# VHH binders against q9x234, part 47

Target 1, 288 residues: q9x234
Amino acid sequence: RTFSEEIKEELVNVPFGSREEVISELLGFIKARGDLDVKSRHIVFSLHSFAASRRLLNLMKYLSKPVSEIIVEKSHNIKKRYIKITAEYSESFMVIEPFFDVALFVSFLRGLFLSGGSMTNPRYHYHLEINLFEEETLALTRKSLKDFFNINAGIIELRNTRKLYIKSIKDILVFLEAIGVQRKLEEIDRIVTERKVIGDVNRTVNFIEANAIRTANSTARQIRAIELIKENMGLENLPEDLRRVALVRLRNKELSLRELGKKLNLTKSQIYSKLKRIIKIAERFGDV
Below, E stands for the ipSAE of ESMFold2; O stands for the ipSAE of OpenDDE; V2 stands for 0.75 times the mean of E and O plus 0.25 times the DockQ between their complexes.

## First folded at step 19 (VHH; framework vhh_lunsekimig_d3)

Design k8 (at its last look DockQ between E and O 0.82; V2 from the best seeds 0.66)
Fold by ESMFold2, look of step 19:
Structure k8 (fold): chain B 288 residues (1-288), chain A 120 residues (1-120)
Amino acid sequence: as target 1 above (288 residues)
Amino acid sequence: EVQLVESGGGVVQPGGSLRLSCAASGFTFSSYALHWYRQAAGIERELIASITRGGSTEYVDSVKGRFTISRDNSENTMYLQMNSLRAEDTGLYYCAAKYPAKRWEPRDYWGQGTLVTVSS
């Protein structure tokens, strides 16, 4: 099962509200995947999801509208099943105006997504799209997404394809909540949090690695300075406070400045200042 | 055209009872959460009772046990039964409707208010 199909399976169980909301959801199926058969006065739905098909059948049962034919196609050359559902057409299906009451609009969106929508697995990419060919319905849907939810949806228009898409994870979560997703929203929230934590960990690891390199280079520089003084001047010719620091650093090459200070009853700042003076003296004798 | 119209306000004695109604039209009433607010002279409007689309209720402490919110989806009407009324309950009572949402901000719909006066 794809991530999209898991979402659609949850949507099958969204409770029905008012009759008008059920009709609005059905209108979503009609606008995305319905074709009028003028000879029989029926609508033929072309679906790729068993969950969507089950939901459509439940909607028609609720409305007491006959479903006369269900065809499931499987071809040796095509790895995808196609489900054709033929149902009775009623003018009442087209009377509902889904764009002016948010209760009707969320029902309409659910029908659109079930019949013509998909979502990429959020572990890899944030992308939700709906195939919706009719230009006016697409424009009204995009406008209403902005007006009700502040969702900024885009449109892709190609030769024979028209799609509405959403790329912002915040907008996708609003969309999914609106159409009735609950359990899968919690899963997506966890995925988004995990991806943010992984990003924060990577920044932290880079910071720790840079600090480790800086610390190693600083210690090496201090030891180089002390060795230059020993070789060219003799440690006995340093001021007593600097000589003591130099000897303790040589004996304890792995200690931090804080740890060195503790051995000498000096603060980190005091030990740093003394090592800086040692480096300055050593610079008379070579590169440090 | 969304409308919320309160009725049932009036003058009542301390300890008395009053029932407010809120008649709604222009939206899918059964799908909205419903609220009663109260505004006394010189203070901000306060939420006093809420009812979810499923019928679950919540109350502010000052009215709990005395006021009961209810809804009748078949009549598109919400009610507030107010018992054991006190002088402090005097104010303008508003009904409101809001579509339930956690991740986005639905528009609030408001009535014009009905006046309740509790006086000896």
Scores: ipSAE 0.703, ipTM 0.869, lowest interface PAE 1.0, mean pLDDT 88
Fold by OpenDDE, look of step 19:
Structure k8 (fold): chain B 288 residues (1-288), chain A 120 residues (1-120)
Amino acid sequence: as target 1 above (288 residues)
Amino acid sequence: EVQLVESGGGVVQPGGSLRLSCAASGFTFSSYALHWYRQAAGIERELIASITRGGSTEYVDSVKGRFTISRDNSENTMYLQMNSLRAEDTGLYYCAAKYPAKRWEPRDYWGQGTLVTVSS
């Protein structure tokens, strides 16, 4: 069971609103997956979701519109089933304008998502998309999402298909809530929270690692500098304060600057300053 | 065009009754939660009664037991029955329709208001 199908199954049980809302939802199905046969005056819905099919049938029943045929076809691809539902076309379905009333628009979106929508499991990626071929409907849908919900949806045009997509998890949650998802939202919230925690932990770990590497590199540089001085001029020729720091650093390669300071009764800053001076002297003899 | 039109306001004596109506058009009435607000002179607008899509009602304490909110979806009309009116009930009464939402700002529709004056 895909995450999308789980959402769609929940949507099957969303209570019907007004007749206009039901028609608006049906219009969503029509726009996303309805093919009109002009000769026979029938509309054929091609769906991949059993939940979507069930919802469509319930809508048709509510509207007292008979379904003439239901066919389940196995696609050449073993994993895809097509459910074709055929019904008589009525012009009354097309007179509704769902883009000016939020209630109608929400119903319309529900139909669009059920018939042509999908969502990636939020554990992996945040992505919701709706397949919608008609350019005008796509544009109006995008606009209305912005106007009603402040959702920023993108459009992708592929060779044979157009898609509306939402990437922001915040926007996805608003969208799902709007179309009637409730229980699954709680699950999504949990997943999002978990991902955030994991992300924070990873950032912290990376920070710790980065700091460790920096410290190691600094320590290595200090040691190299001291060794270079030893080879070229001798440590005995260093100022007494620098010589002391140099000797303690060589003997205690694992200690932090703070710990070195404690050993010499100096502050971390004082140790750092003296090591900088040592490095500067060493640079006279070669690359440190 | 969305419209909310209040009616039924007027002058009434203390202890009297009024019934306010709010006629709605231009949107799917049954899909909205409905509310009555009032605004007294010099005071901020306050919510006094609400009714959900499903018909559940809620009242502020000051009007509880005296006011009754109801809706008729077939007529796209909301009502406020006001009984045992008091001087403090005087104000401009507004009807509002709000689409319920948790994660985004719902669209609100407002009427122009109807004046209720309770005076001896």
Scores: ipSAE 0.500, ipTM 0.804, lowest interface PAE 1.1, mean pLDDT 91
ESMFold2 (binder alone), look of step 19: mean pLDDT 81; pTM 0.803

## First folded at step 21 (VHH; framework vhh_lunsekimig_d3)

Design j1 (at its last look DockQ between E and O 0.87; V2 from the best seeds 0.60)
Fold by OpenDDE, look of step 21:
Structure j1 (fold): chain B 288 residues (1-288), chain A 121 residues (1-121)
Amino acid sequence: as target 1 above (288 residues)
Amino acid sequence: EVQLVESGGGVVQPGGSLRLSCAASGFTFSSYTLSWYRQAAGIERELIASITRSGSTEYVDSVKGRFTISRDNSENTMYLQMNSLRAEDTGLYYCAAKYPAKRWEPRFDYWGQGTLVTVSS
């Protein structure tokens, strides 16, 4: 089972609200996956989720709307099963306005997600999307997500369909909670927390490595400088204080500046300053 | 259009009783947590009573035992029975409806215009 399907399975058992909420949820199904056959006056839902199908059937039952046919088709594409549910079309399904009442909107979103929505496993990527062809509905949905929930959703225009998507894990969590997800939210929270910890550890490690590299490079530069001076002018021609530092650095290539300081009874800052002067002198003879 | 209309306010003597009503329209009343707020002069608005969609009630300490919040979903009306009224109960009383949320908070809460309750000898 996909992560999406697991979420949808949980949603099957969300208690029904008012009749209007149920109708609003049904409207979500209609907008996302309902096709009206004008000749027969039937609506055909094409679903890819068994959970979604179960939920739809439960909604229809609640509304005392008979289903005329249920067909399970195997798609030519080995990976996609289609469940076609056919019912008599009723104008009563379309009279509800889900965008002005948060309760209706939440139900509507539930229907949209069940029928046309998917979510990636948060272990890998944060992404929630809903397939929705109707441009106006997409726009209104996006607006309402922002207005009611402060969710920033994007829209993608594809050749044959449109998608609403949410990328922020924070927003995804709000969305899922709104449509009635509970148990799976806890799992997602754990995953997100784990990822955060891993990320922090990686950042720390990278920081440590970066610092180590910087230090190594600095040390190497110092040594090169000293060697260059040795080759061109001789260390004996350095001021006594610099010569002392240069000799100690050359003999102790593995020591930190602090450790060098300890050997010479100088502070790290003093050692640094002297090495800087050494480097400056070396630059007279070549690139350091 | 969403509307919350409070009624039942007025002038009453200390120890008296009032019953406030909040008539709601334009939204799914039964799905919302309903609350009474009040605002006394010079004081911030405060929550005094709430009733969930399931009928669970909560009260601030100052009104416990004296006030009773109730709802009638069939009539889309919320009530506040106020007994043993005190001078400190004087204020503008507001009806509010909020969709219940945990992780998120809806940006839109529905509010009435308020009804004035004056407790004076």
Scores: ipSAE 0.474, ipTM 0.802, lowest interface PAE 1.3, mean pLDDT 90
Fold by ESMFold2, look of step 21:
Structure j1 (fold): chain B 288 residues (1-288), chain A 121 residues (1-121)
Amino acid sequence: as target 1 above (288 residues)
Amino acid sequence: EVQLVESGGGVVQPGGSLRLSCAASGFTFSSYTLSWYRQAAGIERELIASITRSGSTEYVDSVKGRFTISRDNSENTMYLQMNSLRAEDTGLYYCAAKYPAKRWEPRFDYWGQGTLVTVSS
């Protein structure tokens, strides 16, 4: 069972609110996956999820609008099952305006997600999308996501596809809470926390490795500089303060700058400054 | 158009009682958390009572045992029964409705205009 389907299974059990909220949720199903036939006065829903189908049937039962037909079909193009549910068209379904009352909007979003939405397993990637072909509804949904939740949703528009998508994990969690997810939110929180810990560990390991490489390169550079001076100039020709540092560094190649400073009664900054001067002198004689 | 309209304020003697009402329209009343706030002169507006859509209530300590919040979803009305009133209860009383949320801040909190309660001898 996919991560999306687990979410949809939880959404089946979200308690019904007011009648208007139930109609708003149904409108979400209609806008995402409903095909209205005005002549026959029917709506045909094409769903991929048994959880979504069960929820739709429960909504229709609550509204006292039983469905006339349920058919399971196999798609010829993509080899997936579709559940087709046929119900009577009602003008009352279309009168609700879900975009101006957040209670109606969260119900509408639940219907959209159940019927035409999906989410990538957050262990791999953060991505939530909703198939929503009608331009005006998609634009209003995007605007209302921003207005009510401060969610920045994007639009994918291709030849035969229109989708609303959300990539921010913060925004995805807000969206899922709004539509009524509870238990799966706890699971997602754990996954997000685990990914943060793994990321922090990796950055710490990378920092330790990079710092060790930088320290080793600095020491090697200092030793090379001192050897160039020794070979080309002689250490006796350095100023006495630099000569002492050069000799102690050669004798103590494994010590940190702080440790070298202690041997010479100098601060880390002072020993660093003196080693910089040594390197600068050595650069006159070759690469360091 | 969303409206919250308070009523029932007035002048009352210490120890007296008042019942405030908040009539709501233009939104799905039953789905919101409802609250009463009080604002005394020179003080910031203070939450004093709240009631969830399931009927769970919460009160600030200063009114606990004296005030009772309730809601009637069939009439789209919230109430505040105020008993054993004290001079310090004097102020403007506002009703508010906020959609319950944990991970986001509801942007469309609804507020009434306030009703004045004066507790004076």
Scores: ipSAE 0.552, ipTM 0.824, lowest interface PAE 1.9, mean pLDDT 87
ESMFold2 (binder alone), look of step 21: mean pLDDT 80; pTM 0.788

Design j2 (at its last look DockQ between E and O 0.57; V2 from the best seeds 0.00; counts 0 for: pae E 2.8 > 2)
Fold by OpenDDE, look of step 21:
Structure j2 (fold): chain B 288 residues (1-288), chain A 121 residues (1-121)
Amino acid sequence: as target 1 above (288 residues)
Amino acid sequence: EVQLVESGGGVVQPGGSLRLSCAASGFTFSSYALSWYRQAAGIERELIASITRGGSTEYVDSVKGRFTISRDNSENTMYLQMNSLRAEDTGLYYCAAKYPAKRWEPRYDYWGQGTLVTVSS
């Protein structure tokens, strides 16, 4: 089972609200996956989700709208399974305006998501999308998401379809909660938390590594400087305090500044200062 | 357009009674939980009574036994019967509606403009 299907399975059991809410949810199904055959006056829903199909049938039953036909088309590819549900079309389905009432809008969103929505497993990346062709409905949905829930959704126009998408995990959680997801929210939250922890650890490790590299580079520079001085003027011509530091650094290339300081009874800061002076002297002879 | 309009406020003596009404329009009233809030001068708005979609009621301690919240879905109206009023009950009374879904951050979807209740001798 896909992550999306698991969510949809949970949504099948969301209690029905008012009749208007049920109609609004049905409208979501219609807008996302309903095709009207004008000649026969039947609406055909093409769904890819068994859970969505169950929900739709339950909605229709609640509304006392008979289903005339259910066809399951199996493709060699599991991803291409279609469930076609045919019912008599009623204009009463279209009289609902879901965009001005939070209750109706939430129901509408539920229908949209069940019929045309998907979500990637949050372990990999954060992405929720709803396939919806009608431009006006997309625009109104996007606006209402912003107005009611402060969700920032994007729209993608494709050659043969349009998609509404949400990328922010925060917004995705709000969306799922709104449409009635509960149990899966907890799971998602755990996954997100785990990812965050892993991310933080990785950042910390990277930071440590970066610092180590910087230190190594600094050490290498110090050694180069000392060698350059040795070749050009001789270490014996350095001030005594610098000469001591230079010799110890050269003999102990693996030691930290602190450790060098311990050997010479100097602080890390004192060692650093002296090495800087050494580098400055070396710069007289070439690039360090 | 969604509207919540409070009425029934006024001046009353201590021990008196008032009945507030909240008339709702523009949304599916029966699908929402409803609440009364009040705000006294210099004090934050406080929840005082709630009624669920199913009709279950809850009250803050300060109004228990004195106030009764009710709703009439056929009339899209919520009521607050206030008995044994006290000076401390003085304030602006607001009605609010909330879609009953569980939310991470509870928020009300719609608010009224408020009606003033003054309890004074």
Scores: ipSAE 0.243, ipTM 0.686, lowest interface PAE 1.7, mean pLDDT 90
Fold by ESMFold2, look of step 21:
Structure j2 (fold): chain B 288 residues (1-288), chain A 121 residues (1-121)
Amino acid sequence: as target 1 above (288 residues)
Amino acid sequence: EVQLVESGGGVVQPGGSLRLSCAASGFTFSSYALSWYRQAAGIERELIASITRGGSTEYVDSVKGRFTISRDNSENTMYLQMNSLRAEDTGLYYCAAKYPAKRWEPRYDYWGQGTLVTVSS
């Protein structure tokens, strides 16, 4: 079972509100996956989710609209069962306007997501999308997402597909709350927190490793400088204060400047200054 | 299109009662949380009572036990029964409707124009 299907399973249990809200949710199914036959007053829905199919049947039962046919078949292309549901509709369903009342709009979005939506497992990345081929409906949906929720949804047009998508985790959580997800939001919150903790740990480890690399590179430069001086002039010919620092650095290659300072009764800045002078002297004898 | 229309305001003696009504149209009334606000002269508008979609009520301390908020979803109307009125209850009373949310701030709150309540001798 996919992460999307788990969300859809919870949405099956969202309580019905007003009759207008139920019709608005049904309109979401119609716009995403409905094929309307106006002469016979029937709609054929093509669904890939058993949860979505159960919800649709519950909506039809509430509206007292008979479902005349349910066919389940396996598709070679998708490697999932297709569910075709044929149901009666009323022209009054098609005149409902979901875009100007947020209560109707959230119901419409729930229908869209159940029938044509999906979400990537948030452990891997944040992505929610809805297949919505009708351009006018897609544009109104995108506008209303901005107007009601301040959600900045994008559009994907990939040859023969048209999708609306949301990538911001904050916006995804708003979307899911709006359509009626409750318990699954708690799970997503835990996943987001877990990813943040892992990311903070990785940044801390990278910071420690980068500091160790910087210290080793600086230490290596200091050691090379001291070795060049030893080979070319002798450490005994350094000023006494520099000679002490050079000897202690060679004996304590692993220590930080602050730790070296403690051994020499010098501050970090004092020992840094003396090591800079050692490097300058060594530069006369080679690359440091 | 969207309308919230308050009524029932007027002049009343201290200790008296008034019943305010807020008639709504143009939106799905039953799906919204509802509130009464009041504004005394020269003071910022304050929330005094609220009622959820499910009928749970909350009140500010200064009106508890004296005011009762209620809703009738079949009539698209909210009420405020105000008893034991005091001089400090004088002000302009507004009704408001908000779609309930936890993770987002509803962008569209609907407001009435207000009805005046004056408590004076």
Scores: ipSAE 0.392, ipTM 0.751, lowest interface PAE 2.8, mean pLDDT 86
ESMFold2 (binder alone), look of step 21: mean pLDDT 81; pTM 0.803

Design j3 (at its last look DockQ between E and O 0.47; V2 from the best seeds 0.00; counts 0 for: pae E 2.2 > 2)
Fold by OpenDDE, look of step 21:
Structure j3 (fold): chain B 288 residues (1-288), chain A 121 residues (1-121)
Amino acid sequence: as target 1 above (288 residues)
Amino acid sequence: EVQLVESGGGVVQPGGSLRLSCAASGFTFSSYALSWYRQAAGIERELIASITRGGSTEYVDSVKGRFTISRDNSENTMYLQMNSLRAEDTGLYYCAAKYPAKRWEPRMDYWGQGTLVTVSS
């Protein structure tokens, strides 16, 4: 089972609200995966999820709307399986306005997600998307997500369909919680937390490594500078205090500035200052 | 448009009673948890009573035994029966509707304009 299907399985058991909410959820199914046959006055839902199919059937049962046909088409690719559910079309389903009431909107979103939605495993990527062809519905959905939940959703236009997507894990969590996800939400929270911890550790390690490299480079530069002076001017021609530092640095290439300071009874800052002066002198003879 | 309209406020003597009403429109009333808040002068708004979608009620200690929150889903109206009123009950009383959710709950609260309750001798 995919992560999406696991979420959808949980959603099958979300308790029904008011009749209007149920209709709103059904409307979500219709908008995402419903095809109206005008001649027969039937609506055909093409679903890829058994969980979604179960939920749809439960909704229809609740509304006392008979299903005329259920067909399961299997292909060689399991991802391309279709469950077709046929029912009589009722205009009463279309009179619901889900975008002005958060309760209706949430139900609507549930239907959209069940029928046309997917989510990547948060262990790998943060991505939630809903396939929805109708441009107006997409726009209204996007707007309502922003207005009700402060969710920033994007829209992608494809050749044969459109997609609404959410990338922010924060927004995804709000979305899932809104449509009734509970158990899986907790799991996602754990995964996200784990990733965050790992990320923080990695950042810290990288920071340490970067600092080590910088230090190494600085040390190398100091040594080069001293050697350059030695070759061109001679260390004996340095001021006594600088000469002392230069000699100690050359003899102790592995020591930190602080450690060098200890050897010379100088502070790290004093050592740094003197090495800077040494570098400046060396620059007279070449690139350091 | 979502509307919550409070009524029933007024001036009453200590020990008296008032019944507040909150008439709701523009949303699925039965799907929301409902609450009464009040705000006294110079004090922050406080929750005083709540009723869930299922009808479970909760009260702050200061109003327990005196106030009763109820809802009529058929009429889209919430009530607050206030008995044994005290001077400290004086304030603006607000009706609120909340869709039950944790992550975005604060954002989805609908509020009325409030009704004034004054308890004075």
Scores: ipSAE 0.390, ipTM 0.762, lowest interface PAE 1.4, mean pLDDT 90
Fold by ESMFold2, look of step 21:
Structure j3 (fold): chain B 288 residues (1-288), chain A 121 residues (1-121)
Amino acid sequence: as target 1 above (288 residues)
Amino acid sequence: EVQLVESGGGVVQPGGSLRLSCAASGFTFSSYALSWYRQAAGIERELIASITRGGSTEYVDSVKGRFTISRDNSENTMYLQMNSLRAEDTGLYYCAAKYPAKRWEPRMDYWGQGTLVTVSS
């Protein structure tokens, strides 16, 4: 289990509040991973987390809404389980406004994180992100994070993906407390304390940034960057030219840049440029 | 539109009793911690009683044993039962609601307009 999944396992057990809070949490699932079929009045949820799936089923049970189909598939590309849940929906789900009452907003955030969110293990890097493609909802979520919590969230926009991210450990801890994490926060606190003994995180980030150009072609750094993207974003969300380079590098960890270029019919300079782009993307998710 | 409306204030003899109500609307009442504050003339507003979303209560020493805070989530209403009233209890009484947090300061507190309690002859 990933660090994200451990957090999601704890969130399954967060007690339900008011009915409106339950609907707000469900709206989070809908906005992150719901695919609405207007004709049949069904929503298909595409989830990668068994914990998220269990929580969604519990929400539907509470609301007395039928779930008509559950399909569990093995994704051949990344060999990971993939859950599709088909449920009937009500127009009442769409009239909840989660952005004006912090109680509804934290419930909405919990749904977003369970369905489309992830967090890097804080032993390696401080990064939390939420998949949220709809532009208006993303903007309102970012604004409300600032307004209610003073959280400064960023936006990642790539060709076919749009995500909100948080890199400050202080802001991440606030976010996790708000959505109902308790026990896992204690573990994170301990990790943060241990890292303070090792050194100033800000000083380390500045040092890494100042040396990034000199070390961009390091094989170990390239592999670490690709693994961070895989864990936090998914390689399928990279631009196609970068995705091809990432996959070939993973399959050929021993090869030089020149040798990788030969496999991809690219010059050393071209593959270096693409790997530099991969590292830059990965830096949004952690230290590489 | 968030509203907190206090009621039940008035003039009471020393040793008497009074029950204050705080009716709430426009937010998810059951998820908020609630408090009563009082303000005597020329003095800063002081916290006198609080109740968590789970019903746990706390009181300042000067009212402990005399005042009882309670909440009714089905009616979106908080109460303050005030017994054995004294002249120093005279003041403007406010209800407040705050979303509970440990690691962050909620940026929004909700306040009522106040209800006047006068303890005299």
Scores: ipSAE 0.503, ipTM 0.804, lowest interface PAE 2.2, mean pLDDT 86
ESMFold2 (binder alone), look of step 21: mean pLDDT 83; pTM 0.816

